# VHH binders against Protein Ta0236: the designs that were tried, part 8

Target 1, 206 residues: Protein Ta0236, of Thermoplasma acidophilum (q9hlj2)
Amino acid sequence: MHDLIMSMAEVDISLDIGTKAVRLARAAASSYLRNEKLPDPPADPIFQEKHGVFTTINTYPGNTLRGCIGFPEPYYPLGEGIIRSSIYAATEDPRFEPMKIDEISHVTFEVSILTQPVEITVNPEDRPKAVHIGRDGLIAVYNGASGLLLPQVATEYRMNPEEFLEALCEKAGLWEGCWKYKKVKISKFQATVFGEKDPEGVVEKR
Short names: E, the ipSAE of ESMFold2; O, the ipSAE of OpenDDE; V2, 0.75 times the mean of E and O plus 0.25 times the DockQ between their complexes.

## First folded at step 2 (VHH)

Design e07y (from e07 with G53Y; framework vhh_etentamig_d1; at its last look DockQ between E and O 0.06; V2 from the best seeds 0.00; counts 0 for: pae O 5.3 > 2, placed apart)
Fold by OpenDDE, look of step 2:
Structure e07y (fold): chain B 206 residues (1-206), chain A 126 residues (1-126)
Amino acid sequence: as target 1 above (206 residues)
Amino acid sequence: EVQLLESGGGLVQPGGSLRLSCAASGFTFSSYAMSWVRQAPGKGPEWVSGISYSGGSTYYADSVKGRFTISRDNSKNTLYLQMNSLRAEDTAVYYCAKTEYRYTSGSTYKYEFDYRGQGTLVTVSS
């Protein structure tokens, strides 16, 4: 029985596509705030494919979070997902007041394109071994509670896999060590991240 | 240490009203969005309502929209939930939560909280 190691096809997303994605995010948020017609997604086929996506908005030059909304599941075509997530990040993040149009020139946009989440099916005690810091995002689900951590959370806080899983439990509102419990469903995903260096500036792959 | 202390729960008849309060301490209350979540017996937790740090924006689950009102007094470090037209299905332990993150799962919004109180029981029964 060949364990089809489903090589999680690294979604190889080009910088060109990433640039288009970020520009779409900015354009969508901007148009919405101006009460203008929303932009159409680029014609590139990938924007018609269903992908999970997050849009992050940061202040510039302060680089503080201004909004972040996403679809971890591939519910929408990527283009639509970017449009929706960017608008929601700008206007419906409960941590922040809706953005004003005059803020658009003082923020940077970042788009994370996600792979489909895959359940970690190893023994609970071995779950840390299945987590790759800097690459994997995590989702926890248990009895109606859920939490999600993007890959960059682990790197920004210099977490090891176990710490990352603990943080996930906390974010899900679950108990410490919840990731050791078999009935807690833990899934992982990967993200390709593109972001502006400055407002409307050069987009880089992160 | 972050502390969230809920109060105001109790027994109420269908159609009745309750006002929940949450006293917050151990963090800059006015800098954070807050939420109410509830958990009914035998069910998972359900997000009920959220409010931005300034109180300028409010959010509600469809199940409570038009009946519940979330508010806050930042000068008192207190979060409120006015519950009107209560129904039997509103019976649950209600928790005050510091909102940390939101994302979409399918057609629904999911919320993450870094801190949650011990909760206050609301029972709606004739």
Scores: ipSAE 0.023, ipTM 0.335, lowest interface PAE 5.3, mean pLDDT 88
Fold by ESMFold2, look of step 2:
Structure e07y (fold): chain B 206 residues (1-206), chain A 126 residues (1-126)
Amino acid sequence: as target 1 above (206 residues)
Amino acid sequence: EVQLLESGGGLVQPGGSLRLSCAASGFTFSSYAMSWVRQAPGKGPEWVSGISYSGGSTYYADSVKGRFTISRDNSKNTLYLQMNSLRAEDTAVYYCAKTEYRYTSGSTYKYEFDYRGQGTLVTVSS
């Protein structure tokens, strides 16, 4: 086994930083929908560091997915990544119609700050052993198809590692058992998640 | 400021090969994913192939899979497309593009094309 799989580090993000991240996400989407100048990221150093990030928007009070877009690889400084992912989650998620400004007060924002994804390089039959439920998010890539599941999906749906890998295959638009095939690339990452309890309300760490 | 300069196009017979290059400048090449996009006469643009910022992941349209190979050399700020087993329907102007891969919590990702050069013409005919 490779040491890096056994030594995966968590991202340790304070609630203060997480609150700023979520406020930035809401401000970015709101400003974009109003055709106003986008907000500047907070000055805190972490927002200038490259991190993978996702913004998730859920309906309120219905709490159903409204949009979720992100960049698992750290292409951008965190602040820029939050702004981009928020705007895209609001307006460019192909599963949903673009948001209109009158919806903004009926949704909650959630930001997931990610570690660098690392490929699971063990033999396919051992991939479930490399997956830690509740800690790991997963990415599958094969022949131009891809899918991603955030860590909380497995715990919310009470999945074991094999079920989580199978759900990943489904989300990638691949076949049942795709994770057993060596050429399907599977990577894992960790996330620290912060979200609004209600629209513009208190931010909590998940 | 941002410049993309495609080269390597030409006239080839069906079954032939060409290698396209794209010299990039005016941005941090190694920080961005790149794509090849082609536009056949009278058609809209068609995404052909993409490559992650590091070169670790490559992607292909079904129409070119197995025949084309994308690669990059970040030390030379250059993107490549090796095209083998060329067919008449591959005739097009080929552009390289700075791109952005996005993920959903589902099975989709997007290519976003921001800049491209004047392109390089590939003509496949007898």
Scores: ipSAE 0.146, ipTM 0.591, lowest interface PAE 3.3, mean pLDDT 85
ESMFold2 (binder alone), look of step 2: mean pLDDT 79; pTM 0.786

## First folded at step 3 (VHH; framework vhh_etentamig_d1)

Design a1 (from e07y with S107D; at its last look DockQ between E and O 0.03; V2 from the best seeds 0.00; counts 0 for: pae O 8.8 > 2, off the site)
Fold by ESMFold2, look of step 3:
Structure a1 (fold): chain B 206 residues (1-206), chain A 126 residues (1-126)
Amino acid sequence: as target 1 above (206 residues)
Amino acid sequence: EVQLLESGGGLVQPGGSLRLSCAASGFTFSSYAMSWVRQAPGKGPEWVSGISYSGGSTYYADSVKGRFTISRDNSKNTLYLQMNSLRAEDTAVYYCAKTEYRYTSGDTYKYEFDYRGQGTLVTVSS
């Protein structure tokens, strides 16, 4: 109940703010690819607050992953984090070649704004009960290895909490059942996701 | 301009201890993860230890785990490495690095290490 009360007390991020976030991500990647001055973050106070953030770039209309880089810990003010994650997703995702400027009109941008991660402190056998599918993203950290799954991963693959924790172990490069070991630190967070319906088009909350 | 100044190295016998310090300036220290990287004679750089911006998460190479402790004091813009139970194979020049941990929407994360100091020499020899 305590966890739920804190989650429900969070202020929802408005579509206006989400639109500015996505526009900033596109502008940052585009300006970088053109060797132009990077955009300034919007003035809204949230962009000065430290948040974890991911920028995801998908092909359009194919809607397949083109790049996704982020900072799950709130290292940066949100505006700076968006700019950095967008540029990295476009140019430094090791799974893909760096984008060229001619691609920018054939992709959509999506920004995931993360809440502060909080550790799941229950006994390991109870960790699945602390995970809310569709709401929570997860981070695992153990001995220099780490992994992260965004909330939508569990719903996209129709995972239950135990399956989600197992997928997290795999993403962290850890062993099967790692979440049952007390020294594996598992944290949860929520994400508010905004993305373009089509390139440079209207932004929707997801 | 990022400036990193390592200190605290020296000659020590096996089993001994040293504490390394790194004074940082030219960037917002509390906004960045930090790492120690070492380079032994005839070898390439080896990551030793890392610490998140807040100090809440620490990471260690298997070769130093249980013997070394990384810490930071954000009010002093200083990174530390406590090195206990030193061994001959710990002999190296130690560098501190401004670090950025990145995650993909996959299995891989990447470190970016930005180090510019002269390093501090640690020699473990009887």
Scores: ipSAE 0.104, ipTM 0.555, lowest interface PAE 3.9, mean pLDDT 85
Fold by OpenDDE, look of step 3:
Structure a1 (fold): chain B 206 residues (1-206), chain A 126 residues (1-126)
Amino acid sequence: as target 1 above (206 residues)
Amino acid sequence: EVQLLESGGGLVQPGGSLRLSCAASGFTFSSYAMSWVRQAPGKGPEWVSGISYSGGSTYYADSVKGRFTISRDNSKNTLYLQMNSLRAEDTAVYYCAKTEYRYTSGDTYKYEFDYRGQGTLVTVSS
């Protein structure tokens, strides 16, 4: 049952909440890999609210992607979303082998809390003009296929809007230039991102 | 007309290796994601591996992770699957598939295809 995704207002999330979110992500992944009981979400009300969320795991100190899984729509309460996404990022990202427990101390966790996606309804050729690099994440949907790129992907790879859209097509497993086709649904979203500076280290807002 | 022709299958012992090839024609190969799928006797089709149109991204089923490697040569319109450490359960007809796309359903990934070759048989037996 697709619950009517109400238009979510801009999520203003404190560093305290962000820190708790990242710690929850790490704890959930660690517990799962150790076959231990999963942690409970923090008691803060926001963790009971439904939010789109992504967990990104990077190697340390190499800072290369090790896993990234999330839910772009606010399907789960934030706490549950973080637990699931972190576990999936560690063990179910199809690009990577499942993490081993000895890797936990050599990775950093990042949590992205997402806004509600908004469809880009302009003419397909004008879609690049509707994309703001460094702010907007993108989602592509076509005939059940989907792909998502977080905002920081564009900045990390120094992409322009067209390149970002092209990368989105590739991410979705679609064809080159898919973003030019009207039947391909392109949506944008924003994210509040929190991440560890080093394994189990200080969390910063990004 | 879209054509996909698989080759490289055969009989191998457990622990052995095979390299499959897929020759593509009738479409702009470099513009489309490709996948390998397999079907064992009496079983439904199983997605094995996928690769983006540029080759920049690769994906694998859990059952083959660490053992299989997908690659492509867009200049030759050819898709490859290197299969190492083969097991009896890898026995199947292997197909290359065009216009692969994936989507998430809960905690699982699903893939769709519009064209598939005739397949090449891989038999892993002692």
Scores: ipSAE 0.009, ipTM 0.251, lowest interface PAE 8.8, mean pLDDT 87
ESMFold2 (binder alone), look of step 3: mean pLDDT 79; pTM 0.786

Design a2 (from e07y with S105G G106D; at its last look DockQ between E and O 0.02; V2 from the best seeds 0.00; counts 0 for: pae O 9.3 > 2, placed apart)
Fold by ESMFold2, look of step 3:
Structure a2 (fold): chain B 206 residues (1-206), chain A 126 residues (1-126)
Amino acid sequence: as target 1 above (206 residues)
Amino acid sequence: EVQLLESGGGLVQPGGSLRLSCAASGFTFSSYAMSWVRQAPGKGPEWVSGISYSGGSTYYADSVKGRFTISRDNSKNTLYLQMNSLRAEDTAVYYCAKTEYRYTGDSTYKYEFDYRGQGTLVTVSS
């Protein structure tokens, strides 16, 4: 078959919904660190729908990574996923010490709402053609090993699709050219990203 | 309270087959990936197989690939492991595990295993 694998359309999320998502992420991390009752998700229906999600926390004003955890597959309703990913990003990212409550005013929150990952099922030699730089994030899974690259990685490092797939193999701890092996499962996804400009400040779509 | 009840183990000859079952309750089964983990005498836990929440993706350790098949029935809250071509090395207590796959921004994919059952013993012996 010569059919192209169609990527999932980017999730069409309004700024109003994105703002609520980011506010929920901040509230969840804050409440957790204070040993308080976790916030309820907003009432909007989308928060009861299953979506993949990442929460990213950056220092402010330094804008350096402080924590980033997520669930690329839509295991949870979006609201639950935001709450979980935010708490994990604040307290269970192994690259960083758990956040203390006094840090909350010195960080910004960002929420990435993902499309459902779709396996790239073309012949391995055609996989680069199925990758859309700047739009697609990638996941590789093989025999217990896995890796993930967010969409912006390829543009930030000016990668073409083949280079992006190679970087994915390296991130997964796999061998050079792993993406050429049919049994390595490669999936793609897109993200709609919202983040605070300043701590607790205006939320913008990115 | 989360409950995971494994069954279907037993004594079988090399080359034989067994089908393990895990009845789950106390959580939304269809929202979680599931795994089989085994522990042989004198060894630590070994991940055997995993399945995504929908059943759309399955994963296997190299030691069992091609011989074992994981499946789930979300309508019955039940996880299965079909084990074929059994070998002495497969002798272990098998545990069903509620699994959460997490990604960090550094691309690390982590399996979090929550296994609370007593397990089911599989013995492969002549």
Scores: ipSAE 0.033, ipTM 0.430, lowest interface PAE 6.0, mean pLDDT 84
Fold by OpenDDE, look of step 3:
Structure a2 (fold): chain B 206 residues (1-206), chain A 126 residues (1-126)
Amino acid sequence: as target 1 above (206 residues)
Amino acid sequence: EVQLLESGGGLVQPGGSLRLSCAASGFTFSSYAMSWVRQAPGKGPEWVSGISYSGGSTYYADSVKGRFTISRDNSKNTLYLQMNSLRAEDTAVYYCAKTEYRYTGDSTYKYEFDYRGQGTLVTVSS
């Protein structure tokens, strides 16, 4: 891998696109729970492009996690990824029982559009310096175990980089301080996040 | 090992046209965005154009917008750059680059590259 990384073009993900993404997530989950035909992705070209994506469902007004599923790698076109991740978040998150249709009006949807993960290749002791709170999500992989934390986790819990890495170790089911070991692979990614302020309400950038 | 091989460069007169090609190997071509960058003598690298995974989205530097067209054939693992209405200031070595994207945190994302080919020289001169 070359050390020289050049910045190229910046592309805006408009609030309009974000709104469509979140609405698609809600519609997909709702349709599935109602055993109805799934919605089609919006016609905007971005929904046909491959992007990593996560759908997060929170209770309202309690703002407690109700489900979160995603694809950290750009495996699916964004539209398909949103549909799948939202349905899975609602029905197949192992931490929660499948949602009931009656819950749909008491939750908010959030969609995270992700970049491809990049391995942090610095010395393990310097890994905290390579982590930017509020921007970077993290992935840890070691001996078949893996864990992922979205960028907003660090922000919500007001973590510093080291705390974020520790939380990552815990999330991956690894030992405390696992991020100090070279054989533990740590990767970072970035996300743009859009979410409902209230159920079916205004969508905002997070 | 990632390999990128550019071709199609040459000498052309102002107003002329060239079509560059880039043959990619060593990675899943269809899973990555690609870019063209160029470097003129005595100048730093300049981003020219980018294309998304499927080719559904294309991007151009202001300096080449309306004159250059980027495209790709994922079945052939090949990237293209059609250059029309060439100018003297377009003289440079042109590189194709494996591109990744990074979000800035403000509803935008930028492309970055870490792999490029050896380049192909384009000279525009009367």
Scores: ipSAE 0.010, ipTM 0.250, lowest interface PAE 9.3, mean pLDDT 88
ESMFold2 (binder alone), look of step 3: mean pLDDT 79; pTM 0.783

Design a3 (from e07y with Y101R S107D K110V; at its last look DockQ between E and O 0.05; V2 from the best seeds 0.00; counts 0 for: pae E 4.4 > 2, placed apart)
Fold by OpenDDE, look of step 3:
Structure a3 (fold): chain B 206 residues (1-206), chain A 126 residues (1-126)
Amino acid sequence: as target 1 above (206 residues)
Amino acid sequence: EVQLLESGGGLVQPGGSLRLSCAASGFTFSSYAMSWVRQAPGKGPEWVSGISYSGGSTYYADSVKGRFTISRDNSKNTLYLQMNSLRAEDTAVYYCAKTERRYTSGDTYVYEFDYRGQGTLVTVSS
């Protein structure tokens, strides 16, 4: 029985596509705030493919979070996902008041394109060994409770895999050590991240 | 300091109704989405309902959709949960939760929260 190691297809996304994605995010948020017609996604085929996506908005030059909304599952075509997530990040992030139009020129946009989440099916005690810090984002689901941590959270806070899983439990509102329980579903995903260096500036792969 | 104080729980018969309240303090209530979560004995927490900062959008778990109604009064820093047609499986401690983040899973919203109250017990029994 050849265990088809489903090679997690690394979403190889070019900088060109990333740039278009970020520009789309900015344009969508801007248009929405101005009550203008929303932009159309680029014609590139990838924008018609279903991908999970997050849009992050940061203040500039302060580089503080201003909004972050996403679709971790590949529910929408990428283009639609970017448009929706960017608008929601600007106006529907529960942590922040809706952005004002005058803020658009003082923020940077970041788009994270995600791989499909894959359940970590190893024994619960071995889950830390299946987590790669700096690469893997995590999702926990249990009895209607859910939490998600992007890959960069682990690096920013210098977490080891166990700490990352604990943070995930906390994020989900679950108990300490929840990741040791088989009934708690833990999934991992990867993200390709593109972001503006400055408002409307050069886009970089992060 | 963030404080969330739930009230309104109690014993009710199946088919009955209860209204929960949550008094919030220690943060700008009107700036944050809020949620109700519940935890039954021996089970993990379950997200029940969410409401946007303005109250303009409401969300429900499938298990309570059509039966529960979330609302808020920002002038009173209070969150509400009207529970109708209560069932035995609704028995739980209900918590008010300050929402830290939301994202989507399919056509549904998922909420993460950073603070919750001490909870109020709802018991549905004949």
Scores: ipSAE 0.038, ipTM 0.515, lowest interface PAE 3.1, mean pLDDT 89
Fold by ESMFold2, look of step 3:
Structure a3 (fold): chain B 206 residues (1-206), chain A 126 residues (1-126)
Amino acid sequence: as target 1 above (206 residues)
Amino acid sequence: EVQLLESGGGLVQPGGSLRLSCAASGFTFSSYAMSWVRQAPGKGPEWVSGISYSGGSTYYADSVKGRFTISRDNSKNTLYLQMNSLRAEDTAVYYCAKTERRYTSGDTYVYEFDYRGQGTLVTVSS
């Protein structure tokens, strides 16, 4: 079943705002790595609004994942969230060594601005019907374990909703079929994504 | 200056209940995820429970799930832990913590404790 929740992420965030978001992410990581004063967020009102956010850093030209950290709950004003997520993606993603300043010219930055996650509260057997491939990201939480998949993961790997839920279980470190257990909390969210085409280059909406 | 002041600890019989409180100041309480962390004598710290900035999502260690309930009142800058059906193994100093709950893409939560209070002692004993 399609969830009829209206979200701010479905409102078209302008390319101008997205460009400022991506530039802020790059500036934050660069300033942090140089032990310099962190940039101020742009003045535009959206940067003072609380949004979930992810910063993704990819190698260039290889376009492989270099770091991705985010805060899906809107804990911070968007500007602060971008700064924090960028620094963490560059230096505190446990899958990768901390970035050094000489890497900055060999990566691209991407910022995902999220809707607030909404718990999928249907019976477990109906959870696949509540998942819209290509639009929804997913979060699973159970007994301190958690996992998260961004919306694009399902489309890049050609997953159907059940496959996406299974991948989520694996990412959370849970068992096969965990999403069928009522005590596993599953939430969904949506994202508007902006990223650099090449390092410090043109920013585009994805 | 960030301050977290825990209270409500004490001596309780097994099966009893206690309610812990944490008064927060020096930061915008409603902007941060919060956690309870406990440390038993001679042991390292153990994460007990967490709550999102709004209170919309709550999380528990397996050892306390079904017995403990975390909550917050953002209008009063206060975090709570209701502890029911207490057991001897719950004996510890309980700390309130200002936390960031971070995700890696397709991976686990990472809890980072930005700041931690001084604690309140809970002793469960006959």
Scores: ipSAE 0.075, ipTM 0.518, lowest interface PAE 4.4, mean pLDDT 85
ESMFold2 (binder alone), look of step 3: mean pLDDT 79; pTM 0.783

Design a4 (from e07y with Y103W S107D; at its last look DockQ between E and O 0.07; V2 from the best seeds 0.00; counts 0 for: pae O 7.7 > 2, placed apart)
Fold by OpenDDE, look of step 3:
Structure a4 (fold): chain B 206 residues (1-206), chain A 126 residues (1-126)
Amino acid sequence: as target 1 above (206 residues)
Amino acid sequence: EVQLLESGGGLVQPGGSLRLSCAASGFTFSSYAMSWVRQAPGKGPEWVSGISYSGGSTYYADSVKGRFTISRDNSKNTLYLQMNSLRAEDTAVYYCAKTEYRWTSGDTYKYEFDYRGQGTLVTVSS
């Protein structure tokens, strides 16, 4: 029985594409706040492909969260996803008041391009074995409740896979050990992250 | 310390109405989205409804859409849930929850919570 190692196709995204993605995010948010025509996505084919995406906006130089919205599922073409997520991050993050146009020059943009989430279908007790710390982000969904943890959360808090799953349960507002229940859907994904070093500055892969 | 205190639960007949309240303290209430979640006996929690920080946007689970209405009074640090046309399947402990994060899939919104109250029991029975 050949274990079909589904080679999770690592979306190899170049720095050039990442730069264009971040620039698009900034331009979209800026245009929206100015009540201007929204930008068009770049012509590169990847922007027409459906990818999950997050836009994160941080204050500069304070580096505090100012907004973050995303589509973890590949619902939109990447270009559209970036435009929408950036606008939403700037204006519809429920944690923050809408940004003002004068804030645009004092924030940095970050874009996370995601792989398609893959459900972890192993026995629930074996789910920790399917989680790779530092690589995998996690999504939990149960009865309308959901939670998402990016890969870096596990590394920042030095979590093992089980701890990461527990944190996921908590994030989702679910019960302790929820990841052991078959009816709780657990999915994993990977992210490629690009962000500005400073406002409108150089974009780096993170 | 973040505190959320739910009230307004009780016994009601099918087709009846209840209004739940949630008193919030320990954080800037007006800066955060809030949600109602419920948990029926023997079941996991179910997201019911959400509202943006300003109250300008509201969201509902399909199971309660058209029957429930979420609202908030930021001046009173209070969240509300008007429940009409109650059904037996609405029987649950209802919790208010502070929303930490939102993501979307098309027109579907998903919420993450960092705090919830002790809950108030709603029983719908003939």
Scores: ipSAE 0.014, ipTM 0.278, lowest interface PAE 7.7, mean pLDDT 87
Fold by ESMFold2, look of step 3:
Structure a4 (fold): chain B 206 residues (1-206), chain A 126 residues (1-126)
Amino acid sequence: as target 1 above (206 residues)
Amino acid sequence: EVQLLESGGGLVQPGGSLRLSCAASGFTFSSYAMSWVRQAPGKGPEWVSGISYSGGSTYYADSVKGRFTISRDNSKNTLYLQMNSLRAEDTAVYYCAKTEYRWTSGDTYKYEFDYRGQGTLVTVSS
């Protein structure tokens, strides 16, 4: 009926589930760094459903990016995706050195659970109108180049839709205004985001 | 046990075309990204192309962009590489690889697996 409402309802995730997701992410990274058995995903059915997912690790209290790896396409069950993305964000993000076990108490974990990306098919001049700041993440693809911005990027930097699309072009390594060109594929997705307020602390919806 | 069987290589003249295939078994093919990697004589392995589990996203090394096309048929557990406008520099053994594609904030980071099949030899020679 209402694609926007159904999309929100399909990813409307309780704080209880979000807390389990974030705890799983921290446990996976911690267990991996200690060379211990990885945690089992929670039994809740959503963790067996295929979802795109990102794990973001930030320094604490500095709150600067320490690692962020994810799978925008939903080809893993959510539980497995969280475990993999957390370990990779901690140890395999090429922008940062692998995390050491003594660091893990000095970072916060955040999990973003994604909807499937949907192409924005309107005329390029109307693309900004199809972008909802604070709700939508964006992907651009053109001629082998690609880039992705999570929804919170636009909110954190107080971007309007045109600014968000322009930032996306930069992230994709494309030219300024690339989103105005019809052959640049622009897709949007939504994320439900949960994160620790402080290390191992209360989990909140973002 | 993961098994990958490459085929379709051969001797071809510069400017020619070949289509490589990779038959996969021992894992749920449709749940994994796949890549082609090549190794020329006396050189290290070079990543050539990759494809997401659904086939919706494809990736290419700069050296092959516009000449090669990766594809997959998940109903047949088969990966393909269409190679056009072949050059002597494309001479190599071509391997398919079970792969995992990841994204960082704003870009793609590829994770490669070590498990590969026997490869298929492509020789481009006048």
Scores: ipSAE 0.105, ipTM 0.552, lowest interface PAE 3.8, mean pLDDT 85
ESMFold2 (binder alone), look of step 3: mean pLDDT 79; pTM 0.786

